# VHH binders against EKC/KEOPS complex subunit cgi121 (cgi121): the designs that were tried, part 26

Target 1, 174 residues: EKC/KEOPS complex subunit cgi121 (cgi121), of Schizosaccharomyces pombe (q9p7j3)
Amino acid sequence: MILPLFPETQVHVFVYENVSNCAAIHEQLISQNPIYDYAFLDAATILYKKQVYSAIIRALEDRRDEQMKTKTIHSEVILSLSPKTEISSAFRQFSMTKKSKNIVVVKIDSKLTEEEEFERLDKLVEGNRVEFSDEELQKLIDFKVLKKNYKLDPSTLENPLASILSSIALRGYS

## First folded at step 1 (VHH)

Design q49 (from q37 with R100Y R101E F102S Y103L L104F S106T T107W P108S S109P D110E; framework vhh_6qgx_2)
Fold by ESMFold2-Fast, scan of step 1:
Structure q49 (fold): chain B 174 residues (1-174), chain A 124 residues (1-124)
Amino acid sequence: as target 1 above (174 residues)
Amino acid sequence: QVQLVESGGGLVQAGGSLRLSCAASGLTFSEYAMAWFRRAPGKEREFVAAISYSGGNTFYTDSVKGRFTISRDHAKNTVSLQMNSLRPEDTAVYYCAADYESLFGTWSPEYDYWGQGTRVTVSA
């Protein structure tokens, strides 16, 4: 996919359910294996495609403006999902863990096509790939996690999209 | 200023043991993942072992699993690598490293801070 504000930046987003090897993937990320240079998110935290795209756009804006708070564009995407700029909390709230079962994987600056990235990721992730769509994400979300991460009240939780997007866009600014 | 100072390297025969230690200063130690890397002559630096900021999770490269144990001591601001059943192939300079982001399982091409290294030589 191409983002209107960043038309030369290649972005790919993948969703996997029933992943059995999250602990092994986590070990590869800790060891800095460059093959695993992606943002690995826990799908329990993602409700909408627009949520992921908003975080990507914010990360790309921060990179453009030389305001990244983390070491990589992929880590910056994870941070950008958080309503606050506290790095440790954002990663605990949104990153894949050894115990994750469903994941969202983001690749930025890929020189590969979406199909070529699928072939690469299918070798790394032991799970079932599903469409990156609001319908599929809504099967994987944990609403208790979502409510906690974005501080949603019961009325907002019934239709949280605008609140989530505002939290991502306005984080770190009054 | 952040410093990581390694100690415990030396000469040992195959089958022997060594304990490496790394003392960290100038950072909030309890908030950093700590790791050991090694580089043999003429080879690239490779990952050996890592421990999360809490000490609750440890990670090892396959070639050292069951032989090496990484641990940390928050009171002393140290990370240690107990190396048992050493092999000639373990001969390398061993480096201590600290990284904030590595504790979250995100890919990072570099650790934040590195020690100067301590030399380990394993004779046949």
Scores: ipSAE 0.400, ipTM 0.663, lowest interface PAE 1.8, mean pLDDT 89
Fold by OpenDDE, second read of step 3:
Structure q49 (fold): chain B 174 residues (1-174), chain A 124 residues (1-124)
Amino acid sequence: as target 1 above (174 residues)
Amino acid sequence: QVQLVESGGGLVQAGGSLRLSCAASGLTFSEYAMAWFRRAPGKEREFVAAISYSGGNTFYTDSVKGRFTISRDHAKNTVSLQMNSLRPEDTAVYYCAADYESLFGTWSPEYDYWGQGTRVTVSA
């Protein structure tokens, strides 16, 4: 897909459930294997499509403005999900872990169609692809983790999207 | 509490070898990626080598490739750094580090636990 504000940047987002090889993927990420040039997110931390898109946009803006805090655009996406500025904290909050079961995978600057990218990614991920939708994400979310990551309280839990987006947008401005 | 204790540092002539060791306690060793960093006088801490939690992957900074080898012993909860063909520019305090969920392996802020360091001096 193409984001209106970044017409030259193609973005793809995939959701996998029941992934059996997250530990193996994690090993490759630690090793900085270029074949795994994606943002691998723990689906337990993602509730909305707009949450992901907001982070992507924030990362792209940071890149555009030469304000990236991390080494790669994909790591910047992970950082952008967090209300915290600490990189290690952001990764621990939102990145796929060796014990993850469900994941959201983001590809930025893709040269492939969505289907072609999926075929490539499907060789790396051993799990079931599901639709990237709020409905599917809602099935995978851990609300305890979500509440912790964004410090949600009873007043914001009814409609957490606004709080999440604000946290993403205002990171570093407090 | 978690403790990392380095040993094996010392004075060595250029071209010589040293083997550093780091003993880990207070954590589930097999779940942590381990790494060596070093800090030369007047310089910032820099990445040297890392090994994944399973031991299946290793990676090194370019300047030590082919000379240094990182390994780990799960039975002893130790990580080692074999340093061969040492150079004066390898002179530094070497630190052992551990991290549960490291993704890049080379960034110091990603590591949760650190040792106090062991000094390596390589004379010309």
Scores: ipSAE 0.021, ipTM 0.362, lowest interface PAE 5.0, mean pLDDT 91

Design q5 (from q1 with D99E S100P T101Y L102G Y103S F104S S105L D106F Y107D P108E S109R E110T; framework vhh_6qgx_2)
Fold by ESMFold2-Fast, scan of step 1:
Structure q5 (fold): chain B 174 residues (1-174), chain A 124 residues (1-124)
Amino acid sequence: as target 1 above (174 residues)
Amino acid sequence: QVQLVESGGGLVQAGGSLRLSCAASGRTFSSYAMAWFRRAPGKEREFVAAISWSGGSTFYTDSVKGRFTISRDHAKNTVSLQMNSLRPEDTAVYYCAAEPYGSSLFDERTYDYWGQGTRVTVSA
């Protein structure tokens, strides 16, 4: 998919369920292995496609404006999902952990086609790839985690989209 | 209360060796990456070495590759830095740090827990 505000930027988003090797992936991420240069998110924290795209747009805006707080665009996506500007909190809230079971993987500035990224990621991730859609994401979300991360009250949980998007877009401005 | 305590610093002659140790208390760091940073007089803090949470991967800054070895003991909740072939330019205060996230081993801003530092002086 093409982002209207950044049409020159290649973006790929992948969803995997029932992942058995999150501990091994986490090890590679900590060692900063370039093969794993993606944003690996815990699917328990992602409810909507728009949530992911809003974080990507925010990260790309910060890169454009030379205001990135992290060293990579993929780390900036993780930071951008958080309503806070603190790197450690954002990673604790949204990053895949060694105990994660379902993950969302984001690649920005890929030199590969989407199909080539599929082949590459399918070799790294031991799980079942599913469609990046609101329907599939809603099967994987943990509403307790979502509520905590975005500070939602029970009534807002019935229609949380606007609150989540505002939290992402207004991070550091509100 | 979380605490990282460094030990093993001191005075050593060029070409000598020192072993630094970092003991963690108040929390188990078995799921954390551990790193050593250093600050020489009048200079900024720089990355020295890091070890992944499993101990399966190690990283070093170019100036210490082949001379320094980082290791960890999960049972004792400690990380160590073996420093061989020491040079006067290695003179610095060495800091132990713990990083709970996978993305920025070399960026000191991602490390939540820091020790107070241990002084290493290498004479010519």
Scores: ipSAE 0.000, ipTM 0.217, lowest interface PAE 11.7, mean pLDDT 82

Design q50 (from q37 with D99G R100S R101I F102Y Y103R L104P G105F S106L P108S S109Q; framework vhh_6qgx_2)
Fold by ESMFold2-Fast, scan of step 1:
Structure q50 (fold): chain B 174 residues (1-174), chain A 124 residues (1-124)
Amino acid sequence: as target 1 above (174 residues)
Amino acid sequence: QVQLVESGGGLVQAGGSLRLSCAASGLTFSEYAMAWFRRAPGKEREFVAAISYSGGNTFYTDSVKGRFTISRDHAKNTVSLQMNSLRPEDTAVYYCAAGSIYRPFLTSQDYDYWGQGTRVTVSA
């Protein structure tokens, strides 16, 4: 994908369901293995494509403005999903865990094509790739997790998109 | 309800050994990375060692590499720090910490839960 505000930046987003090796991937992420330089998100926390894109755009804006709060652009994407700027809390809320079953994987600044990144990820992730679409994401979301992460009340649960996007865009001001 | 309780501190002469232990309760131990930090009088808290949730990866600050060994026991919900060849500059209060995130284990902000600390004094 090409983002209108960042046309020179290559962005790839992959969704995997029924992943059996999350514990092994998590161990590699802890060891900071550069082969695993992606943002690995728990799909239970992601409801919309726009939610992921908003976090990516925020991370790219922070990098452009030299305001990144984390060590990598991929960790900055994870932070940018959170309504707060507390790094540890954001990672606990949104990053994959060893118990995750469905994941969303983001790659920024790849020197590879989308198909080549898919071939690489297919070797790292033991799961079934599905389309990055609102329909597929809505099959994997956990609404209890979403409600807790974005502090949604009953009035916003029927149409949470605007609230989620505002939380991402206005992060640090509430 | 999460508690981390350190033990094993004390006074030892330079060149000696101590084993620190940290008992964790109120959390699913296997879901947490564990670490040891220390604070010497008049100084900031510094990273000493960390172990991943599986025990497969260990991390050490340069000044303790080869002398200290971090380990964990999932059956006992404990993390331990074996300290050999102790030096006077190792004198500090040692803190056990637990974190459930996968970012680098190098700063206090990476950890969510902390013990009260155990004192280690190394005499010349």
Scores: ipSAE 0.000, ipTM 0.137, lowest interface PAE 15.2, mean pLDDT 82

Design q51 (from q37 with D99H R100Y R101G F102S Y103P L104W G105L T107R P108D S109E D110G; framework vhh_6qgx_2)
Fold by ESMFold2-Fast, scan of step 1:
Structure q51 (fold): chain B 174 residues (1-174), chain A 124 residues (1-124)
Amino acid sequence: as target 1 above (174 residues)
Amino acid sequence: QVQLVESGGGLVQAGGSLRLSCAASGLTFSEYAMAWFRRAPGKEREFVAAISYSGGNTFYTDSVKGRFTISRDHAKNTVSLQMNSLRPEDTAVYYCAAHYGSPWLSRDEGYDYWGQGTRVTVSA
């Protein structure tokens, strides 16, 4: 994937549905196994490709500007999805849990091709890979989760894109 | 720069047919849902039809259901509206619109880009 603002940064995004081993993946993430160095997101929280791209861009901007609040670029992506700067809150809102069924996986600064990352993830994730597209994401979203995470009212929920992107872009830096 | 250019409007008699086309440029067409809206003289803009970015889902306002068909061609970056069994009340300026992502395809405030419109006049 090529980001116009960061053309030298390798970015890959993968979507998996019907994942049966989220509990095992979650355990590896807690143990900080370097093989699992990705941002593992609960697909219930992601409605648009632009939502993920905006969080990635924000995280890369914060890294460029030496304003990262977390230890890794992948954890910074998770934080950047949140409208708040509270790290623990962002992780509870957007990260994959042991109970997740559908996930979005982000890799930044990959030294591998997209195909090589896919082969690696195929060994880690027991689920069906689907296209990273708005159509597929909209089959996996939980609107109650989305509403809670972004504080959306019924009128905003009917067309949430601008509100979500604004929340990501205008998140406080303190 | 994003542009949506409509064509195919004109004058037609009641019961006739017209095909409207919209050519999109400056955007990644496959990532956008496409829609047709219309505005009759003295009225607000209203939803007519929409097609998801995959083309797998189509949506129509009740008054055109069964008469109009929306389709898209990803190779040509084009969305089309085939209008059959036209009625005088279909007289309006028809607008092409693009929405990044769904599910809110029938809400006009959610559309990111708009064409300038093409006029359709249906005589009695």
Scores: ipSAE 0.000, ipTM 0.097, lowest interface PAE 19.1, mean pLDDT 83

Design q52 (framework vhh_6qgx_2)
Fold by ESMFold2-Fast, scan of step 1:
Structure q52 (fold): chain B 174 residues (1-174), chain A 125 residues (1-125)
Amino acid sequence: as target 1 above (174 residues)
Amino acid sequence: QVQLVESGGGLVQAGGSLRLSCAASGLTFSEYAMAWFRRAPGKEREFVAAISYSGGNTFYTDSVKGRFTISRDHAKNTVSLQMNSLRPEDTAVYYCAARFDSSGYLPTRAEYDYWGQGTRVTVSA
C-alpha cells in the first residue's frame, strides 16, 4: 500500500484467524525479539481497514514531526488506535494478548514484498490467513470491546466509523 | 440510492483552467471524504486529490500539487476540483469518489465506496 502523505513508506497489513500460539508470540513481544517487530493487534478491536490505516497515518505523522511517544513505529501504531495518549491503556485495549484468537498484524518500513512478509509471518503465526477486508474484519470484531474502547453510545453504534476515526485523529487534542 | 454526478469537463488549451464539480445525493455528505481520480488513455486509474469529511485536510498527488485545489460545499453537497496551469498530460477521464471517513486520513482507490461515471478533460497543445 502507498499512502498519499507517505509515498515512500511500505505498509503491509495481515489478518489471521484461529491463532493457536498467541501466548508464545506474546512472550517474544515482551522479550523484544527483533524477528517479531510488527504491530500485533487483537482483531476483536478492529472493525474497518480505515481504522488501521488511520492509526498508521497518525503514527507516521508523529514520527515525521518527532513526536513519537513509544520506542518503535509499530508500538506507535498501537498507541494511535487509542483515543487516549496513555501507553499502557492503549496496549491493554488493542494489542494482542495471550488469550487472543484472531489478530491483525501491521508491518511498516518492510524491506520485503508483501508475499515475502506472508512467508515470514506464516512461520511465526499458527493460524489461518484471511483477506484484509472490511468483510473479514466484521466477522472477527467484538462490538462490546469496540464500544468500550471508543466509548460509543447507541447513536454512534449505527455508524461508528466516523466516531472511531475522529477519536484516532483527535487523540490528545480533544 | 447513492449517486455521484460529475460535470465541468471539456476541451481547454494548455496553460488554461477548468473547474470540475461533483454533486452527491443519497448519502449524508458531511460524513464522507471525497476524492478525484483520473484515467488517461492507455493508462491505469490514478489518485489526483482528496478532501476529508470536514474539509480540514486535503491531499494531492505530486504532479498536481500547487496547480489543483480541491474544495467542498456542504450546503450544496458538492466537491470541486479547480485545475490551473493545465498540461497535455492532464488529459484524462476524471472520476469523483466517496468514502465514509471522519478522520481526515484518506484510503486508497480500492477503499472508496461510491464512484461517479466520469467527466472527460482534454488539454490541447
Scores: ipSAE 0.000, ipTM 0.104, lowest interface PAE 18.6, mean pLDDT 82

Design q53 (framework vhh_6qgx_2)
Fold by ESMFold2-Fast, scan of step 1:
Structure q53 (fold): chain B 174 residues (1-174), chain A 125 residues (1-125)
Amino acid sequence: as target 1 above (174 residues)
Amino acid sequence: QVQLVESGGGLVQAGGSLRLSCAASGLTFSEYAMAWFRRAPGKEREFVAAISYSGGNTFYTDSVKGRFTISRDHAKNTVSLQMNSLRPEDTAVYYCAAKPLTYYSGFRDSSYDYWGQGTRVTVSA
């Protein structure tokens, strides 16, 4: 995937459903194993492809401007999904947990092709890969989680996209 | 043609209040995030406050939290900034700015496509 504002940056996004080893992956993430240097998101928090793209672009903007608040670009993606700058809150809201069943995985600055990253991730993730599409994401979302994370009200329920994108774009200015 | 027109600036004593308004025309107001920035004499433009299209999310720079309140009125296509407990350091020209919600960019000056001409606020000691 090529982003218009960052054409030299390689981005890969993968979606897995029915993952059985989230607890094992979580332990590797806590131990900071470099093999697991990806953004592992709980799919229950992601409704649209544009939501993920917006967080990636915000993270890349923060890196470009030397304003990253976390240690890695992948951690910055997780933070960038949150409407607030509080790191622990963002991870609690959006990152994969031991109890997660469906995940979205983001890789930035990969030296590998998309297929090679898939082969690597297939060894790490015990689940079924599905297409990164709005249709597939909408099957995995938890609307109670989404509403809580973005403070959505009934007026935004039919089309929450603009509110979500606005929340991501306005992050850090509270 | 998109136009943002600020009003409500003026001279006020420390501890006083002012309400700034920004009228937007030439755009679909509900598709834009709105913000206030300010520029003090001899300084660069800085962020003050922002509001999402629905009004459900508001953001403030630390120095104005608890004193300023941003709001929007969809029926009037206006965004307002209620400024209470004003201090001499709040003296600046205040600018209204608009950013399309479908844009992926962050909240920096360069992210805002449309700017008003500014309204001057002077707070005397």
Scores: ipSAE 0.000, ipTM 0.130, lowest interface PAE 16.3, mean pLDDT 82

Design q54 (framework vhh_6qgx_2)
Fold by OpenDDE, second read of step 3:
Structure q54 (fold): chain B 174 residues (1-174), chain A 127 residues (1-127)
Amino acid sequence: as target 1 above (174 residues)
Amino acid sequence: QVQLVESGGGLVQAGGSLRLSCAASGLTFSEYAMAWFRRAPGKEREFVAAISYSGGNTFYTDSVKGRFTISRDHAKNTVSLQMNSLRPEDTAVYYCAAGTPKLYFADTSEGRIYDYWGQGTRVTVSA
C-alpha cells in the first residue's frame, strides 16, 4: 500500500498466527540477517490497524526529519509504537520475542507487490497468514499487555484507540 | 534489580591467557544477549564480543578475532570471555553487558543496545 503523505514509500503489513519458528526468526534478527529486513511485532501488543499505521507514519516522519532514534526504519516502527522514548522499553513492549506465537510483520520501502512480498516472507515465517484487520487483531491481542504498554485505565478503555494514537503521536512531547 | 558482576581480571604477560566471567542476576538470562566491552586508559569504551540470547551466534571486534571466545552458561547465568594470545593493547577494564530485542536492528557493537552493565574487571597485559 501507499501512504498518502509518503507516496514514494510502499508499505506492506502481514499478520501471522500460530507461528512455530519465532525463536529462529528472532535469532536471525539478532544476527542482522539482511533477508529479515522487516519489523516483527508481537501481535499480542497490537489491537488496531491504525495503531500500526500510526507507528509507521511516525517512523517515516522521523526519517524524513532526520530524527530517527534507531538504526533502521523498521526498528523505528517498533519504537514508534511505544509511548516511551526508551528504545529498550519499546522493543520489550512491542517486538516479537522467541516466545511469540502471533506476529505482525511490517515492510517499509518495499519494491515488490504485496503478493510478491508475501511469497518472500512466507519462506521465513512458519505460520498461518490472516487478514490484517481490526477483527483479526482483536483475536490475537493480550489486553493485559496492551493495558500495561499504554497505561490504559477504565477511563480510557472506552476508546483505547484514541489513547493509543495519542501516546504514539505525543511520544517525546510529554 | 539486575546485577552483572565481572571477575577474572588481573595481570598477565603478553602471549598469556585469561578467562573473564560475568554473573548475571535479577533478569531472565535466556532473554538477553550478552556482551563484553572494554575501556583502555584514556580511550572510550569499545565493543569486544557479543553472544546471542541462545548462544547460537557470536560477534567479535576484528582485533580480537581468533584470540577471544565468548560463551555463556544458561544453567549458571554466566557469560565468559576466554582471552588468548593477549597483547599489551588488550589492557583495559572489561565490562559485561546485557541487551534485549534492541539487537534486532542494531549493530551488536553499539553500547546503546545494552541495558545493563557490570562494574568492570581490570585486565593488564605486560610486555
Scores: ipSAE 0.021, ipTM 0.323, lowest interface PAE 5.8, mean pLDDT 91
Fold by ESMFold2-Fast, scan of step 1:
Structure q54 (fold): chain B 174 residues (1-174), chain A 127 residues (1-127)
Amino acid sequence: as target 1 above (174 residues)
Amino acid sequence: QVQLVESGGGLVQAGGSLRLSCAASGLTFSEYAMAWFRRAPGKEREFVAAISYSGGNTFYTDSVKGRFTISRDHAKNTVSLQMNSLRPEDTAVYYCAAGTPKLYFADTSEGRIYDYWGQGTRVTVSA
């Protein structure tokens, strides 16, 4: 995928359900194995495609402006999903864990085509691939997690999109 | 609520050894990455060593590689730093830190990623 504001930046987003090897993937991530250089998100935290795109755009803006808080663009995507600038909290809130079952995987600056990344990830992730769509994400979301991560009240929970996007865009400013 | 308590510091001659321990309470220890940082008099805090939540991965700053060993004991909720072949430049206050178990592709030497810190234990190495 190509973003209008960053037309030279290649972005791929993949969704997997019923992943059986999250513990193994997690060990590779904390060892910083370069084969696993992706943003691995817990699908329980993602409700909309626009939520993921907004975090990617914010991370790319911070990289462009030399304002990144983390060492990699993929870590910056995870941080950018959080309404706060606290790195540890963002990782606890949004990144996959060894106990995760459904994941969203983001690749920025891919040297590979979408098909080649798909083939690569299929070897790393033992789960069922599903379409990156609002419909599929709504089947995997945990609304209790979403409410906690974005501090949603009952008035916003029924239509949280604008609140979530505002939180991502204004990270650290409110 | 969450507390990290360091012990084992003291005075030692150059070439000697010390074992630092950090006891963690108020958190699910097995879910946290643990690290040691130090601050020498008049200097900034610097990274020393880190161990992943599983204990499967360890990280060291270059100046201590081969001399220091970090380990953890989940049954006792402790992380330890075995310091061998100590040098006068190792003189510092040593701090235990606990950070997110979901840390990935973030630099484990980055102090900002650690949520909880101990009060420190002083190590003095005499020439």
Scores: ipSAE 0.038, ipTM 0.441, lowest interface PAE 5.8, mean pLDDT 85

Design q6 (framework vhh_6qgx_2)
Fold by ESMFold2-Fast, scan of step 1:
Structure q6 (fold): chain B 174 residues (1-174), chain A 123 residues (1-123)
Amino acid sequence: as target 1 above (174 residues)
Amino acid sequence: QVQLVESGGGLVQAGGSLRLSCAASGRTFSSYAMAWFRRAPGKEREFVAAISWSGGSTFYTDSVKGRFTISRDHAKNTVSLQMNSLRPEDTAVYYCATDLSPFYSGDREYDYWGQGTRVTVSA
């Protein structure tokens, strides 16, 4: 995908359901294995494509402006999903865990085509690929997790999109 | 509900300037990216410029780069398009739009549009 504000940056987003090896992937992430240089998100926390794109754009803006709070662009995407600037909290809220079942994987600055990234990820992730679409994401979301992560009250739960996107955009400006 | 109202259009001679404004009503206007589009007679709607929620990112179509400047005023809930060095081919109805997202992504549909303001540039 090409983003109009970052035309030289390649972005790929993948969704996997029924992943059986999350514990193994999590171990590789903790050991900082460079083969796993992706943002691995728990799909229970993602409701919309726009939610992911907003976090990506925020992370790219922070990198452009030399304002990144984390060590990698992929870690910055995870941080950018959080309404707070606290790194450890953001990772607990949005990162894949050993107990995750469905995941969203983001790759930025890929030197590979989307198809080549699919081939690589299919060897790393033991699960079923599904389309990156609002319809598929809505099958995987956990609304209790979403409500807690974005502090949504009953009035915003009927239409949470604007509230979620505003939380991502306004992180650090409150 | 979100309502967008454009103003500032009019007649201007080639080489002149106009400043368009878009006033947004709505509880959370300051959280949204805004875009300007235009539609010339007999042509399809085209993108002109966009600004992120914070004003930190701006994007322009090639034909207006260096001539148009998009800006926003959070206190007044307005987005402005300063149009300099106007050309006859800039003649169009100009619309402001939002899809209630904080960033302009390019590959999305816009659900909220103003009624438009007409700009006519004489040769």
Scores: ipSAE 0.000, ipTM 0.221, lowest interface PAE 13.9, mean pLDDT 82

Design q7 (from q1 with D99R S100D T101S L102Y Y103G F104L S105I D106F Y107D P108E; framework vhh_6qgx_2)
Fold by ESMFold2-Fast, scan of step 1:
Structure q7 (fold): chain B 174 residues (1-174), chain A 124 residues (1-124)
Amino acid sequence: as target 1 above (174 residues)
Amino acid sequence: QVQLVESGGGLVQAGGSLRLSCAASGRTFSSYAMAWFRRAPGKEREFVAAISWSGGSTFYTDSVKGRFTISRDHAKNTVSLQMNSLRPEDTAVYYCAARDSYGLIFDESEYDYWGQGTRVTVSA
């Protein structure tokens, strides 16, 4: 993926369904194993490709401006999905858990091609890769989780995209 | 930001074919899921077919499976519906629709942008 504001930055996004080893992955994330240096998101929290792209762009802007609030760019992506600048809350809201079944995985600053990253991830994730598309994401979303995370009311549910993107862009400023 | 214009409708005999096209204006075409709906005389609008953002997933109502094919051309900003083995009950006004939000793919209320429609008449 090429981002217009960060054309030199390599970004790969992968979606896995029916993942059987989330508990094992979660243990590696808790131990901060560098092999697992990716943003591992619960697919139940992601409705749109643009939601992920907006969080990535925000994280890259914060890195460029030396305003990162977390230690890694991948942690910053997770924080950037949240409408609040509270790290623990963001991780509870968006990170995969040991009970997750479907996940979205983001890699930034990869020196590998998409295929090479896939081969690497295939050794870490026991699940089925699906297309990173709104159609596939919409099969995996949990609307109750989405409504809670972005504080959506019934009127915004008809077109939640604008509200979600505004929440990501205006985090800490509104 | 998306304007949809349908074309390709007309009169055809049962067993014939027609190709409908939907031209979209707007730089966000590739981020929209696209669908075709139809409304027969005296009936409510119903789902016909849909295609995902990438074109990798297609969906059809049972009555058209195997006869109709939906496709998209990202370079030309178009969605097409190839209709083969047409039947008199396919007579309807066909509408192109686009959505950029979550919802049930066959529910017309989930689509934000609609074309004016193109009429298809299939004679016995």
Scores: ipSAE 0.000, ipTM 0.094, lowest interface PAE 19.9, mean pLDDT 81

